# Ledger of designs, part 1: VH-VL binders against Mediator of RNA polymerase II transcription subunit 20 (mdt-20)

No score or structure here was measured in a lab: all are predicted.

Target 1, 198 residues: Mediator of RNA polymerase II transcription subunit 20 (mdt-20), of Caenorhabditis briggsae (q61a42)
Amino acid sequence: MGVSWVFEAEQTAKSVERILEGIGAELMGQFQVDVIPYNPATPSTDYATNIVMHHSKCPQSTFSICPKTDFRVSPKAVCDRGFDLILGKLAGGLVIDNAGKIEINGNEYNIHSDWTVRVGTATQGTTVKGVVVEVEYDPTVIIVQCREMMAEFIKQVFNKYHETQPEIFKITEKPERYSTLDTMWQYLQIAAKLRKKT
Below, numbering starts at 1 at the first letter of every chain, in headers, positions and changes, except where a header shows other numbers; Kabat numbers aren't used for antibody chains.
ipSAE, averaged over its two directions, is called F for ESMFold2-Fast, E for ESMFold2 and O for OpenDDE. V2 adds 0.75 times the mean of E and O to 0.25 times the DockQ between the complexes of E and O.
[cut] marks letters that were taken out.
Atom coordinates printed by the task and the answers are left out, and those that the model quotes come from them; centres of patches stay.

## First folded at step 4 (VH-VL)

Design b10 (from m1 with heavy chain Y101D; framework fv_modakafusp)
Fold by ESMFold2-Fast, scan of step 4:
Structure b10 (fold): chain C 198 residues (1-198), chain A 120 residues (1-120), chain B 107 residues (1-107)
Amino acid sequence: as target 1 above (198 residues)
Amino acid sequence: EVQLVQSGAEVKKPGATVKISCKVSGYTFTDYYMNWVQQAPGKGLEWMGWVDPEDGETDVAEKFQGRVTITADTSTDTAYMELSSLRSEDTAVYYCATDLDYWGSYFDYWGQGTTVTVSS
Amino acid sequence: DIQMTQSPSSLSASVGDRVTITCKASQSISSYVDWYQQKPGKAPKLLIYAASSLQSGVPSRFSGSGSGTDFTFTISSLQPEDIATYYCQQSYSTPYTFGGGTKVEIK
């Protein structure tokens, strides 16, 4: 995956997709992101919720993050998808929280070959929580090379949302290599906020 | 050390407006929601709403919609709860409370409380 | 709105007794229940979160259990300093709602 900017839209998914179609975006197919909490089975003095995530762009991978106050200090791992079948047994003392699961389902678009835009509706059970948009710049995984181009793209296509710039994009001193875990962290932050809404 | 420090007690007349502050220290204010909770004398706890200090987004319980405004000032790391058209039944202790877990929504830190008395 | 029905509203027990408080949600909320202790004139203090996780620094005599709609909070051996009102709270969705509280007194 390239560098992504993930944000919550105030518009409906259909409204966002209409904007994309209006600028010549090509529908590529469907996409899905799962955000699944695993909670400790036994009482402990420190709460260690593990969030297990999947992104349809990486169908062979399972992402696991134990969220703390910052991405860098949060324990995280990328595993083979097959690991999911035994996660509950291997984790020892973690149990899946299906009621807390956030699912993001929607459509993936390609724009001018360099841009992929994903528009999905986030649900928890039967409740619609919001609309999530992911803008991916495919040519690079180096933030400094695309940060200004992505900000301009967001401003031109999604002017209202250019202020939702991810924290990793605000690093000015050192160039930093982007990874798929940085995309998954953005989804986790949004899912955490959405689950707290009515 | 994480601290939430609230403004002092207020005495107001019916129909007035009250604005309570909650100044935070020891964590990044813009990363977590700030919640407000009302407790009438001798009664239980009632959630009023939250604000996201990063963008000013709020969610407010139906009972308080139209009368409560929750805001945040990132230059001073201070959250505010403003309650208008005060009635005697608004006499209560008001708490600010924060959830310092990205995924969780439990309140692990509370302000000391602000007593608001509405009397004629 | 999710309603939290807490029982009993008050209880009296002796030091060393096992105290049990229950909380029922009007709909399934998985494990999103938190328990607070409040002493007179003080802010509430978190004891248990996510139904069964003990908050750091809280004595091990406090515990929580349950999932779905039925939740239980237990003090395995009541101490004098445990005299307080206890509240459950659902943290599943806003508006967050609290139980009516249980006042715990020493006989």
Scores: ipSAE 0.095, ipTM 0.637, lowest interface PAE 3.7, mean pLDDT 85

Design b11 (from m1 with heavy chain D99E Y102F; framework fv_modakafusp)
Fold by ESMFold2-Fast, scan of step 4:
Structure b11 (fold): chain C 198 residues (1-198), chain A 120 residues (1-120), chain B 107 residues (1-107)
Amino acid sequence: as target 1 above (198 residues)
Amino acid sequence: EVQLVQSGAEVKKPGATVKISCKVSGYTFTDYYMNWVQQAPGKGLEWMGWVDPEDGETDVAEKFQGRVTITADTSTDTAYMELSSLRSEDTAVYYCATELYFWGSYFDYWGQGTTVTVSS
Amino acid sequence: DIQMTQSPSSLSASVGDRVTITCKASQSISSYVDWYQQKPGKAPKLLIYAASSLQSGVPSRFSGSGSGTDFTFTISSLQPEDIATYYCQQSYSTPYTFGGGTKVEIK
C-alpha cells in the first residue's frame, strides 16, 4: 500500500460518498478492516493484549500489534493468515475477545488514478460506532514526498479534517519508509476511540 | 515525558461555578480521551466523564449530568472541567486522567489533583 | 451501571506477608479490570491492567487474576512502600466504575 491518512468523519458515509462523487471519484468496490482483540487466557500469565487486524487490500496478510504507549515501542508483525489459528489454539496464552471486535465496512474509490479513498462504517456487534475515512496516496511510501500534498487534498475535499493529521506526518523531515503497519496503527487508534463511545 | 498539570486549589460558596484546567505535554493531546475523576475527602474514586479533544465529544456520568461541562482547547493542549451549582458535597479533589494505552480504558497518567472546597 | 464491590475495606499485615484483595462486578466484564495504588495526598498509580497484565515499571510482587465477575489482586510479599489504598476499576463500558478501595496498613 501507499501512504495513508485515516480519520473519523462527523458526516454519514452517504454524505462523504456524495462529496467524492462530486469531485469525479470512481467506485472501485468494497473494502473491510477488522480489529480483533486477543486477551490473556490465564490470569497469572505475563501475556499482554494483542490486536489482530485485517485489511481487504492485503487479503493474505494478518497484522498483529501488541499496543504499548506509542507505535515505535509496540511489538508488531505482518504474518500469514494462519497466524490467527495459532493464536486461537495457544494454551495458557491468548483468547479472542469477540465482544470487543470492531469491523469497518464500506466502499473504495479512485480519484485521478493516484488517490484511493475508503469510506466505511465502523460497528461493534450490531452497534454503529462511527464513520472512518482512509485517504491513500498510491505512488509513494516516502512520507516527506506526499504529506503536504495529502494535507492539501484533505483540506480541499474534507475541509475540517486537515487538523487530524497522523503523528507520523507531523515531525518527519527526512525521507522515511512508510509501511502497511503504519496504516494499521492509524486504524487501531481510531477503533480504540470508537470502542469507548456509547 | 508525559505530564498532566492541573490548576490550583479553589474555595467557592454554594451555588457558585468552578472551572478546573488540565494542561498536557509529552503526547498528542487529540489522540486520547481525557477523563475526570472526583474523590471526596476520605472517600473513593468516582468517574465523572471524558472528552475527546479531537472533536469535543463528551460522555458524562448520570450523577453529574446537567451540572458538569467538560471541554478541550487544542490551541493550548488544555482540558477543562466546569462544575456549576456547587454544593457542600462537591468538596473533593478532582483529577484529570488519560489513557496512553489507547486500546485499554485504564488511566496510566494522572494530574496531581485540584482541591475544591465548597463552604458558606 | 456496572457496580464494583471490593473487599476487604481495610486490612493490616506484616512486611513479607501475602496480601489478597478481591473485586466483584455486578455483571460479566470479561477481563476489563484495572488496579490502582493511591498513597495519601497523591494521585492514583496504575499497577495492573486487563485483569492480569503488569504495568511497565511495576514490581513483580503485584499480580492480578480473574475473569467474568470475580477478580483478585495480590501482593506476594508486602513491602513498607506498599502501604496505600488500592482500587479496582472496570474498563468494560462507560460509566467507568471503581471499587470502594482497600486500605492496606502494617500491624
Scores: ipSAE 0.087, ipTM 0.604, lowest interface PAE 4.2, mean pLDDT 85

Design b12 (from m1 with heavy chain G104D; framework fv_modakafusp)
Fold by ESMFold2-Fast, scan of step 4:
Structure b12 (fold): chain C 198 residues (1-198), chain A 120 residues (1-120), chain B 107 residues (1-107)
Amino acid sequence: as target 1 above (198 residues)
Amino acid sequence: EVQLVQSGAEVKKPGATVKISCKVSGYTFTDYYMNWVQQAPGKGLEWMGWVDPEDGETDVAEKFQGRVTITADTSTDTAYMELSSLRSEDTAVYYCATDLYYWDSYFDYWGQGTTVTVSS
Amino acid sequence: DIQMTQSPSSLSASVGDRVTITCKASQSISSYVDWYQQKPGKAPKLLIYAASSLQSGVPSRFSGSGSGTDFTFTISSLQPEDIATYYCQQSYSTPYTFGGGTKVEIK
C-alpha cells in the first residue's frame, strides 16, 4: 500500500465516477471498507470502545483502533483477519455493535499507473450516509516524497477538497511514519462524522 | 488543554439579533462538529444545531430553522451562533459543545455558557 | 425525530442510597445514549457514554445500562456532591435529543 488521502465527497458516487472516467481512469474492480464498533458490555474503567476495520486491499489483515482524541494517543493494532472474530470473546467486556457498523462499498480505478482512486458509498444499515473517496499514490510510503504531488492531484481532479489534507501530511518531523493504520485512521474519522449525520 | 471559551452575557430588546462566539483551543477546529445547546431558565437542555468548520455545512433543529445561523471562522478558530427576531422565550443560557472522540463520545467538552436576556 | 422520555422528573434520597433514573427512546437507538450531570450555574458534564461506558475521571459509583429503547442510570451510593440534575441524550442521529432531566436532592 502507498500513501493515501481519504475524504468525503459532496457529489454522488456516480458523479465522482463520471469525473474519473472523463480523465481516462481505468476501472479495476470493486473495493470495500467496513468500520465495526465493539462497545463495553458493562460500565468499566478498563474497557473502551474498539473500532475493528477491514479494507479489501489488505484482505489478510484486521485493524483495531481504540479511538481517543487523536491518532497518536489512540491504541491501535493490526492482526490476522481471523482474529477479529475472537477480539470480543477474549476481551470479555466488548460486544459488537452491528447497528453502528458503517460499510463503504464501491469501485477502484487506476490513473496513469501510479494512482489508485477508490469511490465508495457509505451505509449504516440500509441508510446511505455519504460518499467517500480514497486517493492512493502507489510508488512510495514516504509522505515527503509525494505530499506536493498528491495535493496537486487533489486540486486538479477534486478542486474543492484540497483543504481536506490529512493531519499526518502536516507533520514535518517523521514523514516515514505513514502506514496502513494511517489510512484506516482517515476512514475512521470520516465514518465517525458520517454516523452523526441525518 | 482543550478549552471552549464563550463571549459574555447579553441583554437585548425584543426583535433584536444576538451573536454569541465560542473560541476553541487545544485541538484541530476543522476536524470536529461544533454544537449549540439552549437551556431556558429552570428548563432542560435542547440541541439547536451543529456546524462543520471545515466546509460550513450546518444542521439546525426544526424549532430554530429560519432564526438561527451557525457559522465558523477558521482563521480565528471561533464558532458563532446568531439568533434573530428575539422573543422573551429566547431568554436562556446558550452552550457550545464538541465531541473530540471520533466514535463513541458526545459533548465531552462544553463552553462555560452565555446568558442571553431578552427584556424591554 | 427520536423522543427521549426520562423518569422521574425529580427525586429525594439519603446519602448512601441507591438512585436509579430511566430513559426510554421512541425507537431503537442501539447503545447511542449518553448521561450528563449538571450542577447549578455550571455547564453539563459527561458521565456515561455509549449507554454503559464510564467517562475518565468519573467515580465508579455511577453506571449505565440498557440497549435498544430502555436505558438506566444508577448511582450506587449517593454522596452529597451528587446533588445535581441528570440528563440522558441520544446520539444515534440528528436532531440530537435530551431527556427532560431528573433533579436529585438529598433528604
Scores: ipSAE 0.036, ipTM 0.617, lowest interface PAE 5.4, mean pLDDT 84

Design b14 (from m1 with heavy chain Y106E; framework fv_modakafusp)
Fold by ESMFold2-Fast, scan of step 4:
Structure b14 (fold): chain C 198 residues (1-198), chain A 120 residues (1-120), chain B 107 residues (1-107)
Amino acid sequence: as target 1 above (198 residues)
Amino acid sequence: EVQLVQSGAEVKKPGATVKISCKVSGYTFTDYYMNWVQQAPGKGLEWMGWVDPEDGETDVAEKFQGRVTITADTSTDTAYMELSSLRSEDTAVYYCATDLYYWGSEFDYWGQGTTVTVSS
Amino acid sequence: DIQMTQSPSSLSASVGDRVTITCKASQSISSYVDWYQQKPGKAPKLLIYAASSLQSGVPSRFSGSGSGTDFTFTISSLQPEDIATYYCQQSYSTPYTFGGGTKVEIK
């Protein structure tokens, strides 16, 4: 996976997609992101809430994050999809919170071969919570090599949202490498905000 | 290091407007919602609303709609709660509160509270 | 709006006693319940989040349980410093709503 910038759009999914089609984006297919909380089954200091995530671009992987105040201190792992079955078998430890599940479904576009843009509608049950956009620059996983170009792309394409730049992009002293977990963290931050909306 | 510091006590006449501030430090102001909570003397806690400092979006409880305005100033990392057309029943302690836990909606940091007294 | 009904409104117990407070939501809220302690003249302090998770730095004698509509907060061995009013709060959806509070006193 390349470097991604994930943000909540103020427009409808249809409106965002019309902008993309207007600049010649090619529809590649559908995508889905799942954000699934697992809560402790009993009062315990041994277990904490775990957020299990899937992204359709990584169909063989399950992402698990135990969210704390920031990315660095949050326990997190990338596992094979079989991890889902193991979590489902736990008794007395963790239980799935189906009511808290957020599902992001939508369309994936390709622009000039190097850019992938995903536009999805976030839902909790049957309730629409918002619109989420992921802009991915495919050629690199080094933020410093694409940060300025990604900001310019977002400003030019959407004429806004450049202020939603992820924290990891605000690196001045030492370059940091990007990973798929950094993408999942961005989705988690947005899902957490959307969950709080009525 | 995380701190929410509120403005001082206010005494207002009925019909007046009060504006309370909450200055934050120790975290990125634009990443988290800032909530406001009212507590009348000898009563429980009542949520008033929140603001998203990133874009200025607000959600306000029905009881306070039309009278409360919640804003954020990102240049000074300060949130504001303005309550107009004050009545004696608005006499209360007002708290700002935020949740720095990404998945939760629990209020893990609170301001010290601002006492507002409405009297003639 | 989601109503949070908290019981009892007040209680008196001896040091070392087990204290139990309950909170009932008017609709299913999964595990989105938080518990706060408030001492006179001070802001509330978060003790329990997500129904059963203990906040960092909070003594292990405090615990929470429940899911759906019925939630319980327990102090396993009451200490003098635990004298306070305790509140549940649903964090499932806005408007966020609090229980009426339980005043805990030593007899």
Scores: ipSAE 0.054, ipTM 0.633, lowest interface PAE 4.8, mean pLDDT 85

Design b20 (from m1 with heavy chain Y101T Y106P; framework fv_modakafusp)
Fold by ESMFold2-Fast, scan of step 4:
Structure b20 (fold): chain C 198 residues (1-198), chain A 120 residues (1-120), chain B 107 residues (1-107)
Amino acid sequence: as target 1 above (198 residues)
Amino acid sequence: EVQLVQSGAEVKKPGATVKISCKVSGYTFTDYYMNWVQQAPGKGLEWMGWVDPEDGETDVAEKFQGRVTITADTSTDTAYMELSSLRSEDTAVYYCATDLTYWGSPFDYWGQGTTVTVSS
Amino acid sequence: DIQMTQSPSSLSASVGDRVTITCKASQSISSYVDWYQQKPGKAPKLLIYAASSLQSGVPSRFSGSGSGTDFTFTISSLQPEDIATYYCQQSYSTPYTFGGGTKVEIK
C-alpha cells in the first residue's frame, strides 16, 4: 500500500460519501478491516494481549501487533494469512476474544489517479461504534515526499480533520519507508478508542 | 517519562464550583482519552467520565450529568474537570487517569489525586 | 450499567499465605477485567489487565483468571508490602465500573 492517513469522522458514512461524490470520486468497491484481540489463556508473565488485523487490500497478509506505548516499541509481525498464525497464537497460550472484535466495513473510492479514500462503519458485535476514513496516496511510500500533499488534500476535502495528522507524519526527521504496518497501527489506535465508547 | 500532574487541594462552600487540572507530559495528549475518577473518604472508586482531547467529545456517567464539565486544552496539554453546585457528598479525592500502553488495560497511568473538601 | 460485585470486602492473612479475591459482573464482559492495588494516600496502580495479563514491573506472585462473568485475583505468597485495598474494574463498556474493593491486612 501507499502512505495512509486514517481518522475517525464525526459525520455518518453517508455524509462523508456525499462529500466524496461532490468532488467526483469514483466508487471502486467494498473494503473491510478487522481488529481481533487475543488474550493469554492462563496467567502468564510471558504472554500479553496481541491484536490480529486484516485489511482487504492485503488479502494475503495477517498483521499481529502487541501494543505498547507507541508503534516503534510494539512487537509486530506480518504473516501469510490463514492457518499458521492462528494456530501459532493458540499454541503460544493466547485465545481469541470474539466479544472485543472490531469490524470496519464500507466503500473504497478513487479520486483522480493518485488517491484512494476508504469510508467504513466500525461495529463491535451489534453496536455501531463510529465512522473511520482512510486516505491513501498511492505514488510513494516515502512520508517526507508526500506529507505536505496529503495535509493539503485533507485540508481541501476534509478541512475539519486536517488536525488529526498521524504521529508518524508530525515527528519524522529522517523517515524510513512507510509500510502497511504503519497503516495497521493507525487503525489499531482508532479501534482502541472506539472500543471504549458506549 | 509519562506524567499526569494534578492541581492542588481545594476547600469550597456548598453551592460553589471547583475546577481541577491535570497536566500531561511524555505522550501525545490528543491520541488518548483522559478519564476522571472520584473517591469519597473511605469509599471505593467511581468513574466520572472521559474527554477526547482531539475533538472535545465527552462521555459522563449518569450520576454526574448536569454538574460535571470535562474539557481539554491542547495548547497546554491539560485536561480539566469542573464540578458545579457542590454538596457535602462531593468531598472526595479526584483522579485523572489514562490508558496508554495496552489495548486491554483501562488505566495504566494516574495523576496523584486532588482533594476537594466541601464544608460550610 | 454493568455492576461489579467484589468479595470479600476485607480479609486478614499471614505472610506467605495464598490470598484470593473474586469479582462477578452482572453481564458477560468477556476478558475485560482489570485489577488495581491502592495503598493509603496513593493513586491506584494497575496490576492485571485483560483478566490475566501481568502489568510490566509487577511481581509474578500476582495473577488473575476468569472470563465472562466470574473473575479471580490471586496473590500466591503474601508479602508485607502487599497490604492495600484491591479493586476490580470492567473496561468492556462505559460507564466503566469498579468493584467495591477488598482490604487486605496482615495478621
Scores: ipSAE 0.040, ipTM 0.621, lowest interface PAE 4.9, mean pLDDT 84

Design b36 (from m1 with light chain S93D; framework fv_modakafusp)
Fold by ESMFold2-Fast, scan of step 4:
Structure b36 (fold): chain C 198 residues (1-198), chain A 120 residues (1-120), chain B 107 residues (1-107)
Amino acid sequence: as target 1 above (198 residues)
Amino acid sequence: EVQLVQSGAEVKKPGATVKISCKVSGYTFTDYYMNWVQQAPGKGLEWMGWVDPEDGETDVAEKFQGRVTITADTSTDTAYMELSSLRSEDTAVYYCATDLYYWGSYFDYWGQGTTVTVSS
Amino acid sequence: DIQMTQSPSSLSASVGDRVTITCKASQSISSYVDWYQQKPGKAPKLLIYAASSLQSGVPSRFSGSGSGTDFTFTISSLQPEDIATYYCQQSYDTPYTFGGGTKVEIK
C-alpha cells in the first residue's frame, strides 16, 4: 500500500464519484473497510478495548489497534487474517461488539497512473453515517516524497478538503516508510467520529 | 498534561443570558467532541449537548433546544456554552467534558465546573 | 431517549463490605455503559468504561459487568475514601443519559 490521505466528504458518494468520472478516472472495482470494537468480557489488567480492522486491499491481514490519546502511544499490530478468530476464543478475553461495527463500502478508481481513489459509504447496521474518501499515491511509501503533490491533487480534483491533511504528514521530518497502520489509524479516527453522530 | 479550565461563577437575573467558557490544553482541540453537562443543586447529571470544534457541528438535548448555543473557537482552543432566557431552574453547576479515546463516548476529562445562580 | 434506572438511590455499608449498584436501560445498549464517582464539590471521575473496563489509575476493587439492558457496578471491599455518589451513563446514543445516582455512606 502507498501513502494514503483519508477524509470525510461533505457530499454524497455519488457526487464524489461524478467528480472522478468527470476527470477520466477508471473504475477498478469494489472496496471495503470494517472497524470492529472488541471489549473485555470482565475487568482485567491484561486486556483493554481493541479495535479490529480490515481493508480489502490487504485481504490476508487483520489490523488491531488499542486506542489511547494518540497514534504513537496506542498499541497496534498487523496480524494474519486468523487473529480475529483467536480473539473470540480467549478465556476472560475480548468480546466482539457487532452493534458498534462500522462498515465502509464503495468503489475504487484509478486516475492514471499514480493515483487510487476510494469512495465509500459508512454504515452502522442499516444506518448511513457518512462518506469516506481515501486518496492513495501508489509510487512511494515515503511521505516527504509526496505530501506536497498529494495536497495539490486533492485541492485540484475536489477544490476542497486539502485542509484535512493527516497529522502524520505534518510531523514527519525524516524520510521514513509509511505503514498500512497509518492508513488504518486515519480510518479509525473518522469511524470513531461517525459512530458518535445521531 | 490535559486540562479543561472553565470560567468563574456567574450570578444572573431571570431572563438574562450566560456564556461559560472551557479552555483546553494538552491535546488537539479539533480532534474530539466537547460535551456540556448540567447538575442542579442536590440532583444528578444531565447531558446538554456537544460541539465538534473541527466544523462547528452540534447536537443538543431536546430539553435545552432553543435556549442553548454551543460553540468552539479554534484560534483560542476554547469551547463555549451559552444559555438564554434563564430561569431559577437553571441554577446549577455546568461542566465541560471530553473523551480523548477513539473507542467510546465516556468522559475521561472534566472541567472543574462553573456555578451559575439565577435569582429573583 | 434511553432511560437509565439506577438503584438503590442511597446505601450505607461498613468498611470492607461488598457494595453493589445496578443500572437498567430502557432498551438494549450493548456494552455502552460507563460509571463515574463524584465527591462533594468535585467534578465526576470516570471509573469504568464500556461496562467492564477499568480506567487507568483506578483501584482494582472497582468493577463493572453486564450487557444489553442490565448492568452492575461493584466495590469489592469498601474503603472510607469511597464515600461518594456514583452514576451510570449510557454512551450508546445521544442524548447521553445518566442514572439518578447512588449515594454511598459508611455506617
Scores: ipSAE 0.015, ipTM 0.574, lowest interface PAE 6.5, mean pLDDT 84

Design b37 (from m1 with light chain T94E; framework fv_modakafusp)
Fold by ESMFold2-Fast, scan of step 4:
Structure b37 (fold): chain C 198 residues (1-198), chain A 120 residues (1-120), chain B 107 residues (1-107)
Amino acid sequence: as target 1 above (198 residues)
Amino acid sequence: EVQLVQSGAEVKKPGATVKISCKVSGYTFTDYYMNWVQQAPGKGLEWMGWVDPEDGETDVAEKFQGRVTITADTSTDTAYMELSSLRSEDTAVYYCATDLYYWGSYFDYWGQGTTVTVSS
Amino acid sequence: DIQMTQSPSSLSASVGDRVTITCKASQSISSYVDWYQQKPGKAPKLLIYAASSLQSGVPSRFSGSGSGTDFTFTISSLQPEDIATYYCQQSYSEPYTFGGGTKVEIK
């Protein structure tokens, strides 16, 4: 598990993949991210919309976030994927919104052994909503040890997107530990934004 | 603390152009669409459009197409709404509004509003 | 594109009364209806989102229900501070559209 920077690309998935192939990136396989909203079934002061997510790099895990303004204050949990149905029953009053689901599918690349780059197309139903890129620096989970290097990597590889630096990269001080939930938060923010596009 | 702070009231003549600003703080400006909403005196709310501050993409409601330009400046975390060829019926309060619930599509944060008066 | 028809346009009620406002969408919008309160001279304030979810910090006397095309907003026991205009909004598809508003006054 490394530190990830997730952003929406202006180019098509094919164009991004051509850039990666041009710098010698090695295709490792496919990846997928699911972003699935669960809405309260009845009026409630107890439950808000809960977002259930999966990432193919963590195939045994289900991530759950009840989004508020800030990652820090948002209720969140990691569960075994085999217990999704049980968790749903215990959560009570929440109903899956399949129409609102965003699915990101694409390819995973390795660059210079230390970098994993995932390029996916985000869809809602049959509608293509955009292109999402995840750049992961594999050797560390400490943001301050790699954030400047990651910014330079993105600027050099894509010649833009430095403005998409995740907020956690800007406010984190030594030593702060990065987790997969921080990656899922980035995907959640992008998916929410893409949902509004027509 | 999340804040949307709009520019001050404007008085314009018919045919003029007005540009209203909305400065944001307390969240990552490029992660969320900024919307603009018009409210004529004693009337209801009417959505004008949005801008994606990350790439400058916009969507503008049909009623305002050709007269409205919505932009964002990421260096100052400020969104702008420019309305041209002003008419008396453009006299209204204009709001910027954003949705920070990540999956919701509701406006949980609003600017204080900017009054635009069009008079001869 | 999606028309929101809000009813009534105005109402007068006494403190403690149950107040109900309705919105009808011209097509199915699932649960993507939100409700706002607007007091004179102020920006709108979100009260209910996703048809039935109460916004944090909003009193429990406010509630919402419905799905598809028919939605209701209820104030279970009207208070003096609830004098305002209330709007529904569909957030299902652009262009986002608001109902015409309901002005709530106390007798």
Scores: ipSAE 0.007, ipTM 0.518, lowest interface PAE 9.4, mean pLDDT 84

Design b40 (from m1 with light chain S91Y Y92D; framework fv_modakafusp)
Fold by ESMFold2-Fast, scan of step 4:
Structure b40 (fold): chain C 198 residues (1-198), chain A 120 residues (1-120), chain B 107 residues (1-107)
Amino acid sequence: as target 1 above (198 residues)
Amino acid sequence: EVQLVQSGAEVKKPGATVKISCKVSGYTFTDYYMNWVQQAPGKGLEWMGWVDPEDGETDVAEKFQGRVTITADTSTDTAYMELSSLRSEDTAVYYCATDLYYWGSYFDYWGQGTTVTVSS
Amino acid sequence: DIQMTQSPSSLSASVGDRVTITCKASQSISSYVDWYQQKPGKAPKLLIYAASSLQSGVPSRFSGSGSGTDFTFTISSLQPEDIATYYCQQYDSTPYTFGGGTKVEIK
């Protein structure tokens, strides 16, 4: 994957998609992101909730994050999708919390070949929690090569949401590469907020 | 490093409006919800609502709907809680509180509290 | 709204005693429960998060357990500085709700 900027939209999914269609975006297909909590099987002072995630663009991968204060200090791992059934046990006797699952489903658009924009509706069970947008710049995984361009894209296309710039874009400490875990962390932050919504 | 500093004590008459501030430092204000909690004298804790400083979205407990307005000013990193049509039952200590963990909703950082007295 | 019923409302115990406080949710909240300590005139302090995880810097004599609807908070060996009111809080969904509190005294 490229470098992504994920944010919660105030608008409906249909409204966001009309903006994209208005600027000539090409519908590529559907996408899905799953955010699934795993809680300790028995009461323990040793274990905390682990979040298991999937993104349809990486169908071979399962992401696991134990969220703490920030990305850097949070234990995290990437596994082959075939390890989904084992991941909870590898994480120390955790059990799935299906009631707490956030599922983001929607459409993926391509703009001028270099940009992919995903617009999804987030649900928890049957309850709609919000609209999530992912803007991905495909040509690079190096933030300093695209963050100015991405900020300008967000401002020009949506006329707002520039304040939602991800923390990783603001960091002066340079990671060697942007990774899919950085994208998944952004989805996790948003899902955590949406879960708290009534 | 992380600090939540609230405005000073207020004394108001019944029917008045009070606005309490909570200034934050040591973290990115727009990345986390700010919550408000009421505690009447000798009573327990009661959640009032939260604001998302990034977009101004709020969620307010039913008991306070229609009287409470929760806002955020990103230029000063300050959250506000405004309570209107004050009555004696609103005499309480009001706390702002935030959690800096993305998945958890535990309030690890609290303001010092603001005492509001509604006197007849 | 999810109701949190906390018991007992108050208790008196001796130094070194094991103290147990319970909290019951009106519906299943998985492990989305926190426990706070509040001393007179001060803001609450987080002790336990996610039902059973000990907050950094908090003494190991404090512990939590439970899932679903029934939760327990324990002080394994009560110390004089533990005199305070303790609250449970659910964060499964808004509105977030607190238990009524348990006042712990020594005598």
Scores: ipSAE 0.014, ipTM 0.512, lowest interface PAE 8.2, mean pLDDT 83

